# Ledger of designs, part 17: VH-VL binders against Uncharacterized FAD-binding protein C1783.01

Target 1, 263 residues: Uncharacterized FAD-binding protein C1783.01, of Schizosaccharomyces pombe (q9us28r162to424)
Amino acid sequence: YGIFAAPILDVRVLTNPGAVKRTYNLCLDISKYPLLEGKDWKIGGSFGIMPPNSDAEVLHLAHLLKIPQHELYVTKVLRTNGGRWPTIWGEDKPRCLYTSLYHIFKWCSDFISKPPTKSLIRLLAEHTLNPVEKSVLLALSDFRQDESYCRICTQSCVTLPDILEAFPSCHPPVDHLISALPQLMPRWYSISNDPSLANKRLEMAFTVQEYHSPNGQSRTGICTGFLEDLALAFLKARHDGSLANKKFTVPMFRGVQQNPFAK
Key: E = the ipSAE of ESMFold2; O = the ipSAE of OpenDDE; V2 = 0.75 times the mean of E and O plus 0.25 times the DockQ between their complexes.

## First folded at step 4 (VH-VL)

Design p09 (from o02 with light chain S30R; framework fv_ozuriftamab; at its last look DockQ between E and O 0.01; V2 from the best seeds 0.00; counts 0 for: pae O 11.4 > 2, SAP .497 > .496, placed apart)
Fold by ESMFold2-Fast, scan of step 4:
Structure p09 (fold): chain C 263 residues (1-263), chain A 123 residues (1-123), chain B 106 residues (1-106)
Amino acid sequence: as target 1 above (263 residues)
Amino acid sequence: EVQLVQSGAEVKKPGESLRISCKGSGYSFTSYWMHWVRQAPGQGLEWMGGIYPGDSDTGYNQKFKGRVTISADKSISTAYLQWSSLKASDTAMYYCARGGYDFWSGYYPFDYWGQGTLVTVSS
Amino acid sequence: AIQLTQSPSSLSASVGDRVTITCSATSSVRYMHWYLQKPGQSPQLLIYDASNRATGVPDRFSGSGSGTDFTLKISRVEAEDVGVYYCQQYSSYPLTFGQGTKVEIK
């Protein structure tokens, strides 16, 4: 059973302006969620949200990889062949996927929530033309020591786009890169209300995760940042009276299944 | 059909400035690297540098950095190689070549070459 | 810089002969390409990424190798194969070419 686009019915800001943490409550319409006979929603239960990378993030990555804009959206047949090809939900069986690079980067690839692994940095080094840049990437990928990797990548919250921008002579082939990128995984949230049969509404609360880039710019977590953007857009539309003409949805699924793409 | 057409032969004196050109056609100019390769009389091929016209990203052979400038004009699909002050040692055949960057698979061969521009620098 | 050394520097062959040209790099090369420059012409791509024939290149041409040692073979040389052959690495700036191997017909 697939991922459901749950309409947002209401948004409440739970924290005062200027608070250290920003917390929101979302009210979601689950009346159209396809439930199998005998299943139901429970207070205290969980559900998954599939957070996409923003279009700005996807376009920025594509620019850094020198992918022409028209190629991003072309649907292609991608063959999976072990670890060299894209995998969705951790499947290792060979298969054919009909998808676009846009879809893979937006929904299937985690290139911003954690620093690139040493294996990924090694791959980047192999495709880096400037010998000074290459030597730095090789040192960062060295499995014999963790101190440099921890200090430079982990503690500084470095992302794949940060590395590609810092090392402009690095041009990894896209097929190698997507096979090495970790899959974008769901984030789990608790049901904070008892959804009644009459109303079919689900309430959830979330606190925005925030951190700073190596150069001091503010960044947010993938899922909480996505949800905050939706919340703020909903509040703006309500304020300016355009809410009836706009759709705001959260891509989610029930927590009773490990894999939402299972048949 | 992909074609690279270079400007005509040049005869110059030491100290003069020069700009030669390479016009691409039959493909998306901003989606491929354009490289400059020189060949001194009776010698082999030597890479000078390249440019990715889509974002003006450049790579130079340090031997030529500061002595030549590589640029591109996206509006007319033309790449340039420019000297502010020529030397007799700049006498050579200059080729432009497209970097066949397949973003999917990589490989980066110089898959299409211009016809060459002969530059002669003498007193 | 990665230096590429080709062997032999020149050779004379008869039509139908097997020709073997080698290219040795001072350090490991990720992408090695081969070009042919016929007399009075621009270079043209023959082989890319060590072993792949470029479009329109006859199957008598083959390439192999990895790391630091690469080989170009012509199984049955023809008169039109006369020229200078160059290997080229695309692994590290500056991009470099071998010194060339001149192939002549007797």
Scores: ipSAE 0.559, ipTM 0.824, lowest interface PAE 2.1, mean pLDDT 86
Fold by ESMFold2, look of step 5:
Structure p09 (fold): chain C 263 residues (1-263), chain A 123 residues (1-123), chain B 106 residues (1-106)
Amino acid sequence: as target 1 above (263 residues)
Amino acid sequence: EVQLVQSGAEVKKPGESLRISCKGSGYSFTSYWMHWVRQAPGQGLEWMGGIYPGDSDTGYNQKFKGRVTISADKSISTAYLQWSSLKASDTAMYYCARGGYDFWSGYYPFDYWGQGTLVTVSS
Amino acid sequence: AIQLTQSPSSLSASVGDRVTITCSATSSVRYMHWYLQKPGQSPQLLIYDASNRATGVPDRFSGSGSGTDFTLKISRVEAEDVGVYYCQQYSSYPLTFGQGTKVEIK
């Protein structure tokens, strides 16, 4: 087993249109979730959602890396040296995977949620032809001081795509880049109802996380942005009467179910 | 099928300008690097530079930077190598080559080559 | 720039001989490729990323190596294998080729 595609049964908007923050409630169908024998869902327990990067972000990154369209979707063998990548719950071992660059960027690699690490920036510098651009990247990756890195990368919410746009002569090999990028991690949510009493339905609330990029563009957090897009598509389909022809699912898995009292 | 077709042989005098071409077909021209490689008479291969036609990004071997211009016209799937003032030392065979993409085995093997354009510069 | 030195610079072989060509780099190379330029022709890709045969390349050709030392082998040379063999690196700009190894058949 692994990630379960939980159908969305209902969406409620919890905030008024004029509110600064947007909050939603999702009702998920967990009736077919493959629970191990003897396990159950509890109020206050947790579950994880595996948010993908958006298709727009994946395609934009592929464009910046100059990946031919046909190669993005080709299934190829990927061999790893160990660790749990691309999983978070698998065994620490070498792996042989059939996958595509699209799938890796969509589901496995985190290139948006945090600024590039200094290690990643050094890799980028090593593959930058223009000497001026290279010297800037080397300075940003300097491990002996953080002032310029913090001011430019952290405080300005810079992403890998932002760096690639700013440094046109930087052309890193994709396999090195994938090895250097962090793994996409789940977002954890608390179960707000008792699913055994609610016909095996799971309820959760989320508030959309927003921040601004260096050029003032509004960006959303990966998971809450993904959930909002899904929620809005569900509401539109319900309003349009097309809900029966569509399936809306959340990729999720059961977390630890806390036993707060042993006595 | 992928094919790179270069313009014909040229005989020029020192100081003259020249532009040679390489037309790519059978693939998405804007999605692959196009490189220029020279081979002086009786000598080996030397990388001159390349262009990514999708955004016109160019890279040059510093030996040739400022001496040649690499460009492309996306609308006719053609890359160009241009001199503003030829020297006798520019006498060579010039090849275009596509930078092939292979995610797992390496980035940029030159997987398809043009037939070559012989440029002779003499008085 | 990474300099590539091939050995030998030239050789003469009989059909059926085993041929070995080496390529030594002044710095570590991540991506090493091999090309054959037959007489009067454009170069053609033989081996990419050290050991992978290009499409249509006979299995008598094999490549190996890592770091600074790479090898191309022809297990049983054929008359059609005549030409100049080049190694080529893509780990640092400018991209560079070895000086070539000329293979002649007696």
Scores: ipSAE 0.006, ipTM 0.566, lowest interface PAE 10.2, mean pLDDT 84
Fold by OpenDDE, look of step 5:
Structure p09 (fold): chain C 263 residues (1-263), chain A 123 residues (1-123), chain B 106 residues (1-106)
Amino acid sequence: as target 1 above (263 residues)
Amino acid sequence: EVQLVQSGAEVKKPGESLRISCKGSGYSFTSYWMHWVRQAPGQGLEWMGGIYPGDSDTGYNQKFKGRVTISADKSISTAYLQWSSLKASDTAMYYCARGGYDFWSGYYPFDYWGQGTLVTVSS
Amino acid sequence: AIQLTQSPSSLSASVGDRVTITCSATSSVRYMHWYLQKPGQSPQLLIYDASNRATGVPDRFSGSGSGTDFTLKISRVEAEDVGVYYCQQYSSYPLTFGQGTKVEIK
């Protein structure tokens, strides 16, 4: 996988309480990062973070899909016909995977940050019992008219959960859904210091991304939300003196380009 | 601009067959329900049924089920309402109406209406 | 079938008057819409989902309600508002309309 679990050494809150935006600075320990020979960290360089979906989002999705909680964590065998799925790190080949639905939704599937594709919406429509609801979903998935799709899905940042909530008679097969969902991708950040001059400490600043669904629900970006949760948990532990008994790490990897697989 | 254009007025006798039409334009015909609503002279509106041209799914008011047939030809964006045997009681204005929708609210109002087709059935 | 009963069946108002029309359902309605049929015309959407004005509908029109009771209000009726108003439910099939409320101007 090539993902390094970088320990968090320090957390600073860079914005005032009550600020519209929340900005944090994390100090990561990269002393144990396995750098290739001749490679070094550079200020202004980039690194990738591979965030998971939040447990809340995963459980919510499971609920919407009517997946019993006891089944969410059961080990299942999944077979793929090809590709890098369920991750972007592997070779393009068919796979036989022992995993769980929870794990797939947590680490592999992006059902929040990207609007559902027309193809996905069509899939949803095919598994919608209410004919009126089906009609709406079919309309959204229609390639002949893009206005509704653009307005609702792309401009309004509609997510899969939003659709499932809006269309209660929609019950897609989980396996089909998983196959149709895009892969969870890494997010790229800039190095804000020179680790070579900072005792192998990497400083990163991030601002929590917030957006509102058309229905008014507030959401955070997958990665920035993930990082905020870690930051806050770290601060809490530091405050209560339990930091020594806890492990806070950020899954990251060094990268120079946005697409590590670009040829 | 969304438009629903219906066929012209009809004068028929009891027992005769009839098919009236509603042509939709200005939108994806296959992506919206087309409904038929009847209005007897001096009376209110009555939903007869509808069709989703995309997959030809149909719904009927049980009151009219078996007496009327709703169909659509998506190639020409036209919906139809037809009788095999008209009755005097079928005398009415017939409207086609598009079933609109809102994604978040989940409502489906009749947002566009045809101009109506007057059907007169008398001996 | 859900039956919708409007009240009143007819009313006569002067220009500028406030008009209130109610629609009562035999069972809970999830989606209620209002239509206006002006004389000699096809019905037109006025209010959707109980309280939302359709495109082009003046702000003097308002809708409210939930469950089994819904209300359409015209704050200041105008001559152009003459016609028959219908409530319509899209909660369950068959779709049904109220019997209509005829609004006339004195």
Scores: ipSAE 0.006, ipTM 0.478, lowest interface PAE 11.4, mean pLDDT 88
ESMFold2 (binder alone), look of step 5: mean pLDDT 92; pTM 0.947

Design p11 (from o02 with heavy chain G59Y Y107S; framework fv_ozuriftamab)
Fold by ESMFold2-Fast, scan of step 4:
Structure p11 (fold): chain C 263 residues (1-263), chain A 123 residues (1-123), chain B 106 residues (1-106)
Amino acid sequence: as target 1 above (263 residues)
Amino acid sequence: EVQLVQSGAEVKKPGESLRISCKGSGYSFTSYWMHWVRQAPGQGLEWMGGIYPGDSDTYYNQKFKGRVTISADKSISTAYLQWSSLKASDTAMYYCARGGYDFWSGSYPFDYWGQGTLVTVSS
Amino acid sequence: AIQLTQSPSSLSASVGDRVTITCSATSSVSYMHWYLQKPGQSPQLLIYDASNRATGVPDRFSGSGSGTDFTLKISRVEAEDVGVYYCQQYSSYPLTFGQGTKVEIK
């Protein structure tokens, strides 16, 4: 089913300047959301947001994979032989996709929100040219040795780009990599108002999730980071008077009838 | 049309320095690995090392690490192989070869080769 | 380092003969490429990633294999196929070549 681009009508910062946590309220326009006959939005219900990877993260991954920028945007026929391609959640997984690597990395692949699985690390090890680097990746991928994986990958919040940067001789085939990457999944939010009484406006609040990279850099959760970037861009456009010339939308869908975690 | 053009033959004495070149044309020089391959007289091919000109990332065969330097100049699409002090054992044909653009399969075959530079080191 | 051993080291064939060259690696290889060096010329790519023919390479050339054993076949050798054939692994640094197989035409 389709993902709707819900326009942002308003943004409120709910936390005081300098607070440990940053919390925002978004007011979304759902007046044009295509509802099936007899279906309505309800207070206390849920909806899903499809968080894309940022362009910066996509370009960084492409750089680490040595994909020239111009190749990233070329639309090609991608075919699997018994495997699966990552697609937008809720789509059929056809054996042939007409798409670009940019689209797959931005909308379909989860390479940021959690550490690579042991099976993905094993794939990386098989395509690592330096024998010492390969040995380390093989050890991390060993299903019998959870301690190293937990300590190095899970507790340190290691991402696929982190691994590729730490193991520069790792050059995985992009077709194998995209087939092995987990699918980007929606994040679920509660409807805090009654949209029917609020003239088809949906209110949501979110708190930015933060953590540190292995290199000590501050990072945000994929969905809350995406939403904060939108909120800040909206507020800046309002301040500088350019709001009328810009559109800020949240990719979302009504979730009451379809919950991927309920199965 | 992709071409790799190497510098001309060299005759040197032991102890002398030397830099040979490989100029790429007809493609994006910074988007492909450039490798150096040695062939001693009557012998087979031996990989010396490679460079990715886009970020100057280099890898060396340990047999040659510290004996040669691999570099590249993006502004003139040229890769270099340099010795600070030549030895008679450096007498060989030296080829540059492009690591083919194949990020899809990850294999990077040597798809285009230079014509070779013969280096002779004798007293 | 992954060492590659080719068999045979040399062979003599008549035009029209089927030629088979093998390459054995000391450990599993993800990518194996094959090159031909004609007398007095630079090497040229024949087969990449075990079985894919390079652009312009005649269909009489084919490659196969996986793991540690790879094969290059010429279904019907021609006079211009004379030269030294090399396998090359792209799986572990240092990158290595086989010792070469010299093919001569009778």
Scores: ipSAE 0.396, ipTM 0.735, lowest interface PAE 3.6, mean pLDDT 86

Design p12 (from o02 with heavy chain G50Y Y107T; framework fv_ozuriftamab)
Fold by ESMFold2-Fast, scan of step 4:
Structure p12 (fold): chain C 263 residues (1-263), chain A 123 residues (1-123), chain B 106 residues (1-106)
Amino acid sequence: as target 1 above (263 residues)
Amino acid sequence: EVQLVQSGAEVKKPGESLRISCKGSGYSFTSYWMHWVRQAPGQGLEWMGYIYPGDSDTGYNQKFKGRVTISADKSISTAYLQWSSLKASDTAMYYCARGGYDFWSGTYPFDYWGQGTLVTVSS
Amino acid sequence: AIQLTQSPSSLSASVGDRVTITCSATSSVSYMHWYLQKPGQSPQLLIYDASNRATGVPDRFSGSGSGTDFTLKISRVEAEDVGVYYCQQYSSYPLTFGQGTKVEIK
C-alpha cells in the first residue's frame, strides 16, 4: 500500500474572500492508486492525509537549533545501535537510519501541532544554559504545576519553536530531541463524491483551522494549512497559465481511522 | 583552514577606551559562536561572554556585564571586545575562541583559539 | 555558578609515566571539556563532552566521567605534554574553568 501522491485536478473556494472561515474543495486523481481487487472507494468513506511540516517551519527549527543549512540536508547514518527514531507513519524502517535531518523534521516529527509535553520541557530545561531561563522551564515541567502548564502551553498553543525562541540559551542535543519528539500522524477526511471506477476522482472539503501564537502571529493547523498552501499555489498556477508545467500532489492513503470506542 | 587572528598587544592608562579584535577565516563566520576568555597574569582562564554573529545575540558573565561590550561585523568576519574606561585590573591576556559546533550531542567546545591579545593597563 | 576544582594543582612526571587529573563540580555537569595550554601558547582543545578526543589529539589522552566527577588521563606522558590543563563546564552560564593543573616533565 504505502502513501500515494495524488495529483490535484481542481480546486474550488467554497467561502467568500475575506470570510472568517476559509473552506476549499479539492478534486484528486486516484486513477493510479494501487487499489486491491475487490476493494472500492465510496461516498462517505474515509482516507488519510500525511501532512509534512512546511519548509519554512523546518528551516526555522533548524535555525533555532543552530544547525548549519548544509548539515540539514546531508544524508548519513544517524544511529547504528538501534533506539527510538521517528519514522513516517505507516512505514517500517530499520532503527539504523540513512537519512537527513531535513527529512526527519519534515516528514517524521510533530513539533507544531501540540505543545511540548512536560517530559520534553524537562529535557529542554536540562540543556538550558541561562539559570533564570532554566528555572522557568523546570517550574513549567514540574508535575505539581498542571495549572501553569495548561494555561501557558496548552491554552496558548505553544509550540517547540515558541519555547526555543523564548529561551534562547536552550540548546538541546538533536539526537535526544529527535527521540523525544512525537511522530507525525495522519489526518482523516471524508470522501464527498461518488468516486466510481469510471471517474477515478476523489473530492474532499476542508476548513482551515486558525489560531494565534503566544506572540500574536496567525497560525494554521498542520494539515489544513498544508492543504490551503497547495490549494492557493494551484489556483495561482491556473491563473498565471503555468499549471501545465507544475504538479501538485496530496500524500494520501485509503483507510479507516481507528476509533478507540469502535465496535 | 580555520584561523582566528587577534589584534596586537596594547598598553593603556586607566580611564582610556580600547577595542580589540578577532578576525575569523576559513569557515562560515555567522554560523558559529565566538567567545571571549581572559587570563590575568599568572592565573587561570575566565569566561567573559559570547556573541553569535549570525543574529548578534550576546551573553555576558555577570562579573563583566556593563564593563565590556562584545560586538561583531559580519562583512569583515571580525568580533570585538571593547572597554569604555579601562582599569588596572583589566591587565590580562585576552583570547577569542570559536564555539565549535556539534549539534548532535549539543556540545560547543572551544575548538579554535586566537593567538591572544595582551592588554596592559598601568599608570 | 558551577565551581570546578582540579586535583592535583601541579605535578612532576617523567616521560612514560601515567598522569591522572580530576575535575570536581559543585553541581551536575552535562558537558565537560578539557584544554591544554602549553607555555607561551593559546589553550588548545584536548577532550570534548567528557570522553571525545579532538582532531589531532593522540590516543594516549582519554577522558571519562559524568555528573560531578570527571577525569583526564595521559597513558604515557611525552615531553611535549608539558603545560597547564583546564577542565571547563558547558552546562550553565557563566561558563567556568577549573583552576588548572600544571604538568611539568622531568
Scores: ipSAE 0.449, ipTM 0.758, lowest interface PAE 2.8, mean pLDDT 85

